# VHH binders against NHL repeat-containing protein 3 (Nhlrc3): the designs that were tried, part 19

Target 1, 325 residues: NHL repeat-containing protein 3 (Nhlrc3), of Mus musculus (Mouse) (q8cch2)
Amino acid sequence: RFCGSLVSRTFSFHVSWRMEDPLFRLDLGWPKNSEYFTGATFCVAVDSLNGLVYVAQRGDNIPKVLVFSEDGYFLRAWNYTVDTPHGMFVSGTPFEQSVWITDVGSGPYGHTVKKYNSLGDLVQVLGTPGKKGTGLNPLQFDNPAELYVDDTGEMYIVDGDGGLNNRLVKLSQDFMILWLRGENGTGPAKFNIPHSVTLDAVGRVWVADRGNKRLQVFDKDTGEWLGAWDNCFTEEGPSAVRFTPDGKYLIVAQLNLSRLSVLLAPPSGSIGDCSVVSTIQLADQVLPHLLEVDRKTGAVYVAEIGAKQIQKYIPWHSRTPAFGA
Key: E = the ipSAE of ESMFold2; O = the ipSAE of ESMFold2 at other seeds; V2 = 0.75 times the mean of E and O plus 0.25 times the DockQ between their complexes.

## First folded at step 7 (VHH; framework vhh_7nfr_2)

Design d2 (from b3 with S103M; at its last look DockQ between E and O 0.58; V2 from the best seeds 0.00; counts 0 for: pae O 6.1 > 2)
Fold by ESMFold2, look of step 7:
Structure d2 (fold): chain B 325 residues (1-325), chain A 124 residues (1-124)
Amino acid sequence: as target 1 above (325 residues)
Amino acid sequence: QVQLQESGGGLVQPGGSLRLSCAASGFTFSSYWMSWVRQAPGEGREWVSSINSGGGSTYYADSVKGRFTIARDNVKNTLYLLMDSLKSDDTAVYYCARDLGFMSGTYRGYFDYWGQGTQVTVSS
């Protein structure tokens, strides 16, 4: 490692040492076709059932949505009706797959949450294309950041990134508002840049309240505020949040720190304080924006705006039956 | 290529009934919400009714609730509007539309493809 009295940095393979072994390792072989990343990669979604990975990127005269196989091979792309993508989510059954994309900014399809079939055909538009707004009838958005779709078809939308709404909206499978929480602020159930949303297995909705440097937690059925975690985010708020399939961990991205954090999942009752169990420090200016966890394999896909790529991380025990149903 | 073809319009007397059909082709019909929209002479388009992609949920403008019934057959790729207790105010061209967004009973919405329309005339 070291020789003589000279300390050489050429013997180091990490940015920093870790107390515990990493829970994840980088899959250097994914994707096979990285040449298709021609813009800033803002978001990623995974179809675990069909082994597909969807990527959205921003740039002029480029394909806005890319589709890769789980093994990393490019399959297809589309750009119709996608202007400035921000977040993505994949939902459905083996026979009916939906890809949801949030779109922001002043383009013709900005300020919308759009549903596509797996071939890229537009099948649903929520919001008023090209027009930001605060209204609820019809429902309007102001830079909607991300969504999560439950297996029942119920939806959770965080609205939005830098807009006036600062809210969490729950919709039925037919897009009727079931409940809504939030306004700009720092108190309970108030937001500053609600940027990512996910569900745990015990009926709680988790929101990355990025500007307030915290995660906030709500009951999925009633919208009741259940608490917040801020002690893991004193330097920078989370840009993305997802649970591992076994429910043991949360994966969080911190954009400007270029860092991924693995947090211990809370108990089913009071959420307590967060606890960081592992950290992946990325190179400066990588800028991990949003991420997705494959519900079948536990693989973590990270959209890196600055590095203009998607990286895949695999659990250390990828063939070990450690994840339960 | 998306195609929507309405049929079943005609002249009816007040209080009468009429059934409109819309044959759909060129897209996966069962993936889309579908709507009926009407336009009376010299007026803007008015949303009439919508049905979700599976057919389990139906929605109606206040002006037609209780009188009109929307239905779909995802095997035949056909949208229907069953109109009962027709009034002179129902006189309009009725359009079948592919609906990318739910409407709350106003003429606002997001319909990306329309049929040519079928004329319904309610006259005594």
Scores: ipSAE 0.233, ipTM 0.651, lowest interface PAE 4.9, mean pLDDT 87
Fold by ESMFold2 at other seeds, look of step 7:
Structure d2 (fold): chain B 325 residues (1-325), chain A 124 residues (1-124)
Amino acid sequence: as target 1 above (325 residues)
Amino acid sequence: QVQLQESGGGLVQPGGSLRLSCAASGFTFSSYWMSWVRQAPGEGREWVSSINSGGGSTYYADSVKGRFTIARDNVKNTLYLLMDSLKSDDTAVYYCARDLGFMSGTYRGYFDYWGQGTQVTVSS
């Protein structure tokens, strides 16, 4: 589908900027045991403290959750209480490592946000299993898409993926609502398919507002709307967002474009406009859905629902030449 | 395999006190929220109280607030319910339950394992 002439009525000169060295390179040796990817891989989470990578996949009669080492060796799996996983997050404290998984659809475990210990034992359920809802007392979900758990145990949930709620919910460590923002819409603090959520190091909550082709930004303590970025997403909205651990970049996935974008992180004040500093164009139909960045190493793990795998990208530091030098 | 065993029930006069205990085994007790749930004769089960995994936060049904106290000992793997100012409508079988539920103002639990229960009877 093409419209109009490719030639402008006026001519201008511009200088394009691009990276000569990639910021990341594919780790060709990860994983060692790709035979365990037997379904569609929807999400990935990383336990940086113990060097573990958790993967959730969809399919009948298969392990729903897989655990790999950071070196790529398969360690263990489970499938009980996981039906239609969508997003996941690993939280850690000095005394507890937890795996959170969102489950969607109306199957027996759908419309929930669930906590597991590192061995796959179910520890906590938020929402009413199998029943969507909009209510706050009790808190219900409609296709909860993803969550982020900060170091204090406070949680940020985007709710949801194609449901009616279109909201960002902040919970205390004991799951009491601290604040809530959003409804369906295009204005400030309104959403269309809020699909991914992350925090930066300066107390801002970033939401991939996928259907509105933007990232929206909120104060983590007050829920105040701080602005939005839309100028980098004119073709397609972000499906996933994470910060690099050095705070210099955001990594964004665009599902149907099969593309990863590296954006320059904003300063601690005004967020300005977004700036793309690099792209990784994946093969057609790879379909990167959600991703995670290892907080210790900066490695990027990408769940590719079309390719039915997880790919790992590792940072290329400034003193390391490009391959083939 | 998860085991929960309640004890401490009995017959008590109105205004009296009882202390219930629940011995837990077969799981990492300190990782889970725990709850008390009761069932009066001819009635459905009613949530009574919950305590978070570390014991720092406690929650109570309106019918028992100010009269009941939930506590836990994560060294002895034991859950407690101290019941004061008992009334005849507190008569029920009291169950210890492992709580995987959610909290949002008005608590609604999701309980995957239950004890056998202990009878509390408040009569004059």
Scores: ipSAE 0.209, ipTM 0.642, lowest interface PAE 6.1, mean pLDDT 87
ESMFold2 (binder alone), look of step 7: mean pLDDT 85; pTM 0.858

Design d3 (from b3 with S103F; at its last look DockQ between E and O 0.34; V2 from the best seeds 0.00; counts 0 for: pae E 16.2 > 2)
Fold by ESMFold2 at other seeds, look of step 17:
Structure d3 (fold): chain B 325 residues (1-325), chain A 124 residues (1-124)
Amino acid sequence: as target 1 above (325 residues)
Amino acid sequence: QVQLQESGGGLVQPGGSLRLSCAASGFTFSSYWMSWVRQAPGEGREWVSSINSGGGSTYYADSVKGRFTIARDNVKNTLYLLMDSLKSDDTAVYYCARDLGFFSGTYRGYFDYWGQGTQVTVSS
């Protein structure tokens, strides 16, 4: 039996608990080049089409963005126009693969959401570089935390991490505001540190409302509030949320608890209450910040700012190929 | 090594037409939004028009809407500005600019590279 329990920052197969069979197993062979993690690893994104894993880290005089293969080999790095990365997303269309990075803080690139092409060139900057703001014309950000880009090119941005805005912004593929929700608060469609955003397969937008210890859910087309889950987060709110590609589970991180939780995905219609089906307790001070799920394989990559690494979890049965009849 | 070279400016009568071109090299032209910006004598730079990376969306300042047309050819790496119904107020140096910004109702522009400009003079 293989459990994702990590009792240290080094790789270990010690099973300290008598646990049921896990839904995921730790890939101890990923990455093969961990020496490139030289700073605090804040976020991770996956290019499922090309088998690439992008990592952003913080630190002085180090490469801010690292690119690995899905097999764990370091391929390249860049430090172009990235100062204080927070969130990351890889989007693709039939004609274009793009890497999006949110940048925060007081540096010259802070308070922006930036797009890089497949060659690593900076091609788009949303927000006002180095200047936080609340405005919508032009659109400004205050520590934008993360984004999600739908297959249509429409974008969802959570803005932001400890900033003034506390909002969810939907943009068209050419970055026109389609709708916006939120202000600071605890009621429906209000936020305190909206920190992560994802979509499910039935047209719902899920936001990790970290400071309010809940996930909030919105209709992706209208922005209508559809409900919230708070009963799984009584001690600490989620820092990250993603769906598995089969739509059966959500993967969430709880940063200061150093914990990953696997939640049962809700049916279409009413979302009901959340149900925890599995928990992965990481070693103290690992601090899982943001995570990504590979849409093709279901692999989960976790950015651990305390442990200064990325760990990869693979679905339980992915290591045993099925043979046809 | 980003290079932008404008051409096609000149002297024209009011009501006349001109076509400006901008040859781009040293970067992946098709990845970028491109813009035209102008500077009239004694004034600051004024955004004129923008086109997204694929050419499917175009944007214009109110002062030129309906008279100017922006276009691009991603095979030839060339940006165009077709100017019709020219007025004396259109007299300016016109610059081709690589645009990292986006349109938001009041376009701010975030231009990281510029051409040398081409003079357009509208007078009788």
Scores: ipSAE 0.356, ipTM 0.726, lowest interface PAE 3.5, mean pLDDT 87
Fold by ESMFold2, fold request of step 17:
Structure d3 (fold): chain B 325 residues (1-325), chain A 124 residues (1-124)
Amino acid sequence: as target 1 above (325 residues)
Amino acid sequence: QVQLQESGGGLVQPGGSLRLSCAASGFTFSSYWMSWVRQAPGEGREWVSSINSGGGSTYYADSVKGRFTIARDNVKNTLYLLMDSLKSDDTAVYYCARDLGFFSGTYRGYFDYWGQGTQVTVSS
């Protein structure tokens, strides 16, 4: 008798598999109030605990920060103390939310990393408002690009987008400098436009080193350089990076390619080389700048400066074909 | 509207003690760092002490370290400065300030709202 039973089971299973099934679908119904996108939408942050989505946009005489519900309804806006927003991050508890916004440029609140409550009241300012610089006392920034706040309140700031500093700064919850890495360059722990920063679940800090077409990785506690990924970015460097809530994938934006890439997360230990699992090709000239992943739902919100909108992508797991069904 | 009201100043002899209070209203007090700043006659303002939003971290100028204690009550929305071992050079108007800054080795305040101040005079 043939190995026909083993071969037929194997081949039948593989033949029933659909090619290129997406991991995410565009949520066509989000947002409900797109008329509030009146400028270039640079960044987005998600409060998973309260189901809120914060958006920052640039433009003259428009609301700079917009707040939407998870279902896409506009709730409120503010523009006081926000000049030229670049990145955002939301941290907090169900009872207290901290909305962090990086601000760039030469306006009176530029070159800062600022904390707001959910109603838009300014609570904390890092950096010297309106003054770019490289100093640490007082702490100065030069076009700070983005930040990440972990569950202990420690902060990771990439500084910055086109400035002189080209560094990753770790702060305690009371904003003491714990460690700092970087200068302009292409070698280990050097940067060219460090543009996005995130953490994985095993204590590694990932930086989108956009101008060098790579992700760089550091130990969150010591700041030790752990390696870099460049083999997935030969065409264009990443503008944004985040992990999915299950820790299995990274979501990366590539701005001028108008593309989102899903990468396989590395194991604990050595990071190896990156592997692309799938891509989401956006319409031409959409220009995805920064993005955020909802920690509870896995939804991906993408700030699209070219399209002047935020798009929401939701995980898609229900279509896996069943063998013999 | 943000309001800060200092009280508790007065005349005291060298070596004496005072407790200053600052009643806060019109904002979520527990979300902000708070500071005491003083100004002696004919001089600029001098940072005295800061406390983080939760009250767990306190910071002091070298001139007052070991003698002054900053504290806050986030239920009563009140900031305090306990001043012991007072010296004549502590004579100043003391201001309560809402602080958007932080301590980073040296401290330069970023204060968006101030109280009217309370006078402390140390004289025999």
Scores: ipSAE 0.336, ipTM 0.715, lowest interface PAE 4.2, mean pLDDT 87
ESMFold2, look of step 7: ipSAE 0.187; ipTM 0.639
ESMFold2 (binder alone), look of step 7: mean pLDDT 85; pTM 0.865
ESMFold2 at other seeds, look of step 7: ipSAE 0.280; ipTM 0.690
ESMFold2, look of step 8: ipSAE 0.297; ipTM 0.700
ESMFold2 (binder alone), look of step 8: mean pLDDT 85; pTM 0.865
ESMFold2 at other seeds, look of step 8: ipSAE 0.278; ipTM 0.684
ESMFold2, look of step 9: ipSAE 0.314; ipTM 0.709
ESMFold2 (binder alone), look of step 9: mean pLDDT 86; pTM 0.870
ESMFold2 at other seeds, look of step 9: ipSAE 0.015; ipTM 0.466
ESMFold2, look of step 10: ipSAE 0.000; ipTM 0.261
ESMFold2 (binder alone), look of step 10: mean pLDDT 85; pTM 0.866
ESMFold2 at other seeds, look of step 10: ipSAE 0.110; ipTM 0.584
ESMFold2, look of step 12: ipSAE 0.232; ipTM 0.662
ESMFold2 (binder alone), look of step 12: mean pLDDT 85; pTM 0.868
ESMFold2 at other seeds, look of step 12: ipSAE 0.164; ipTM 0.630
ESMFold2, fold request of step 17: ipSAE 0.244, 0.272; ipTM 0.660, 0.688
ESMFold2 (binder alone), fold request of step 17: mean pLDDT 85, 84, 85; pTM 0.859, 0.855, 0.856
ESMFold2 at other seeds, fold request of step 17: ipSAE 0.273, 0.271, 0.332; ipTM 0.686, 0.681, 0.720
ESMFold2, look of step 17: ipSAE 0.291; ipTM 0.699
ESMFold2 (binder alone), look of step 17: mean pLDDT 85; pTM 0.868
ESMFold2, look of step 18: ipSAE 0.000; ipTM 0.152
ESMFold2 (binder alone), look of step 18: mean pLDDT 85; pTM 0.865
ESMFold2 at other seeds, look of step 18: ipSAE 0.292; ipTM 0.696

Design d4 (from b3 with S103I; at its last look DockQ between E and O 0.01; V2 from the best seeds 0.00; counts 0 for: pae O 16.1 > 2, placed apart)
Fold by ESMFold2, look of step 7:
Structure d4 (fold): chain B 325 residues (1-325), chain A 124 residues (1-124)
Amino acid sequence: as target 1 above (325 residues)
Amino acid sequence: QVQLQESGGGLVQPGGSLRLSCAASGFTFSSYWMSWVRQAPGEGREWVSSINSGGGSTYYADSVKGRFTIARDNVKNTLYLLMDSLKSDDTAVYYCARDLGFISGTYRGYFDYWGQGTQVTVSS
């Protein structure tokens, strides 16, 4: 329930009807250095501990990864070993930051999930660079779409974006397979384009099963299927999913509809039914692909392939404005 | 500039022991997995062992399990290979390598930097 259009304010001013505050507002001051968005911005990750925002973009002869401060200043970029980025995630401590990037396609770095330090040095490669595969020893990927890294260092990878694997893979912090679910299909624990993955605070793994127009839910420890939500996605499946830090909402994107939705988070136990509490309809062809929520502030960063930008949304009343801030 | 320098090779009789060392410089050693790879005369390079960045997990080729021990010292930036019960088949040049890949007992490493190697010769 985002409300900030001129029409909405005009309606409120002239008819004295109650207008509900939106859940989020656009931060028009972010970023300060938008000139660095020179390609299609596919993904974004947030280092809440250090106040950094990482962006990956696609294009010829451009920096593939951009780093901004949380207040919007460009800091640095890199390109080496990043070819066709798709998803990102930031994990780590104040002393060691890890930036994970999925890379797709048949380029020399494709079909990998790669770890970088905050300076852009390549530290770890999962998969076989440039070669898709279905194997488990070694673990191979076919267009890995996104990942989530838990505070324990355990990883959840959705694999992949249009490839043959259609699976959710859980890895230990040393990258051994703990469990794996999925194949192509529409039934429980089967996928068609598993595109985004996140965790809730009560031990459930949520997967945006984009081609099947649903979210699927699994126990994070056992991999057991816990249910699915499909009724909120009848027009198009979710491309991205994240929880707000207070655990009250899920933020989802629907790429081709250029739409963001805020869903009510379910209780522990059964997941119940999907309930949409707010929707932001963006301009046509904006194409919100993947998104991240800052775990400290609740700010939502959305990578918009068509608009070639990252937009930041701030919780309404997230902070009391200070004079001159 | 990344540098890896092996030492500790030599001539040893069957059943003997050796300890190889690899001094690392020019990068944050504690952030990387490290591996030992060997090359026997007339053969290609063969993975021997790997250790994760913190040293808590170790992996070995089947041919060396129970006889070789990989270790690291992240304070001294040094990788080790402790070789016991050496056989003539262990004769090779042993290389220290920085490992960006995932290894689970089948050779699959992705090595971006290598040492110059140290010769190990097992002969009576």
Scores: ipSAE 0.082, ipTM 0.564, lowest interface PAE 6.9, mean pLDDT 86
Fold by ESMFold2 at other seeds, look of step 7:
Parts: structure tokens; sequence; C-alpha cells
Structure d4 (fold): chain B 325 residues (1-325), chain A 124 residues (1-124)
């Protein structure tokens, strides 16, 4: 029941071996510099274009953000204006990337969604540092949990992790509110701990409504509620959700079950009910919190706060060797 | 070095009250969620209560709701657990724990540092 940091990667690999034809395999050689995980690893983001993996961790007097190459070598770290990170997302071009980090709590940097360049320089702050709020002008947050930035620069923010707002906010590339959905509740378009957000290729926004044990789905342009999936989450709600780049699957984490699930992606019309096609059961207390899928390679990076590490899973037929080429 | 030191435990009659304290040092106390966890004789550790970094949000296990109150003083770097209407099955060692700021629907939490604990004994 309490946290431990002694979970073995070998045990997780043994769970994967129980599948006859797994969709993913554990990359045993990633990262090559795991000694830099000196705190609890809460989130991970991937710069697919430049082959970089960003990790945010919590702890006192430690580097809060770590940068690794896709082959697992530590490159750089920073701590500038990051206090209690929760979620991350990377957007941009091959020559100019943005690292977005949500920060929670009442510390001097909390209740914000912040943009950094790849060197760790702070470029933009959304919200009022250290001050929670529900307001929209200026836009305020209450423990913002995660964000997703699409290729147009439009942003989707889930706000938040145990705060009062319980909402999904869409912003333009210039940070104007385009639409907003949600309040605390269990009905359609209401949330309890909206914790992760992603987009599919057909214009739907998916929210991990963790406390209500469901995924909820919205039209990305109008914010119209399109349905929900709850039948795969009777034991525990999803903490993280992402699509594979081929659009065939969703990858979901269930934190307290220490479980990853691969779900069949729905058709472009009615979403129906969810269907689990594969499950990866991790050791107890590994605690997979948030995850990211590399849109170029299909690799899945999982932030494991209990195990204090990031694990990388690669598609079974990937051309990339386990030790990074 | 993170240090958490609990105090205020003791022997109390059923229906009595206690206040536990946890003195924190070696980290920025006001930036972290804090929790109380207890361990009854011969059992595993059980989450009791959590409070967010600013003190505005509090959470309780079902077994203690309405009887226990968690509080914090970010000036004194101290966490409190005010326990009322104590029952014999509240007998346990109570630990102060640093919580990394998430809550599961099952209240499992994640605790990276905790103290040595303080004994609470509720006996008729």
Amino acid sequence: as target 1 above (325 residues)
Amino acid sequence: QVQLQESGGGLVQPGGSLRLSCAASGFTFSSYWMSWVRQAPGEGREWVSSINSGGGSTYYADSVKGRFTIARDNVKNTLYLLMDSLKSDDTAVYYCARDLGFISGTYRGYFDYWGQGTQVTVSS
C-alpha cells in the first residue's frame, strides 16, 4: 500500500513474456543513463522530429527536467521555474521545439502551464504562478494535469488533478479560449479528475476522466460530447491515454493497478464500447502515471512514479534495435 | 536531507482525542502534499489522510471520515492530525509521509519519505 522504489525492470519484462504475440516489447537497453532518475518520475514527452525524450521528476534539490536521446543517453537537465511537475508535451518543428510542462500545487510556480525551449529557457506562462483559480480572463488553473498540442498549434488542457475546475479547455495557437467543457460531476461532459488528454486522427478529443473510471470523447472543433467508454475501467480509471501513430490502438495506464492496456481504436463514426486487445501487468507499486507515444516510431514511454524510472516499449516489428539506432 | 519527526502519540481511552504533529525539515515543505499513514500490529501500512501543498484540499480514508482532521502550518513546517472519537481499531503506529501530489480513487497515494512513526493506543 505505500510507495517503494525497488521495482525491477526484469519483473515487468517477465509479464510481457506471457503473451504469445505481443504488440510491444520492452527495450531493455533504454535508458543508458538511469542514474539521473533521482526523484519520482511523473511524466514524459517525446520530440519525434529531433529524437529527444523529456522527463519531469519531483524531488528537492534535484534537476526537475531531464533530456535523453531516443537511444537513451542523458543530454541535459534544468530546474528553472519547475517545481511540482505533473504533465508534459512537446510540440514544434525540426528547428524550433516547445516543451510544455504543467505545474501543480501552491508553490511559487504552481497552477501553471509553462512553455520552454529545448535548452530549458522559459518562454511562456499560462495561469498565475502559485495561485489557483477558476477564472477565464485572465485564464487561471487549479492543478492543471496535462495538455496536448496539435499540429495547428491549438492546445487542449485538462484542468485538473484534484482541483475544483474539472474542465477541458481548448486554446488557439495564440492562447485564446476557443471552447471549454466540464464541471465536477458524473454525467456527460462532466469530470472528476480529468487527468490526460489526446487527439485521434479523425478529429476527436479523448479525456481520461480518472475519478469517473472512463474515457470521454469530444469533437475537437465544436467541443460536442460524442460519448464515453467505461466498460474497460470497472476496476480503476485511466491515468493516461495516447493513440498509436498508425491509429489502430490506444495505450492506457491504470496507475494503482500498475497496468498498461492496449485498446482497439474505434471507427470514425459512433465510438461503441471499448475492447481490450492486450494487457501488460507491471509489478505492484510501479505506478504508471503518464505516458507518451513517439509519433514517428510508435515507441511507448511510460513514467513510473513508484519505480522512479521511465520504461520504453517498442512495436514488435520495429526496425530500431533495443539499444538505440 | 529530508527529515520527518512525528510526535503526540500515546495511550487514550475510547472516545478520546489526540493531536499528532510532524515536524518537517530538509525540503520546501509548502511545495508538497503531505499524508498520514498508519500500521496496526501485524498488518500492512494503511493510508489515513492527505492534504495538498496549500492546505485547501483534504482527503480521508472512509474509516476516519468525520472523526479525523488533517491540517498543516506552512510557516512552522508542521503537519497535524487531529483525532476525535477514537476507537480501539485506530490503534496503530502513525507515520507522516511526503506525498508527491496525486490522489487515486482508491487513495493509495505515493510517498517517497516518511518518519519513524508515533504510537497511538486506544484501550479501555
Scores: ipSAE 0.000, ipTM 0.192, lowest interface PAE 16.1, mean pLDDT 85
ESMFold2 (binder alone), look of step 7: mean pLDDT 85; pTM 0.863

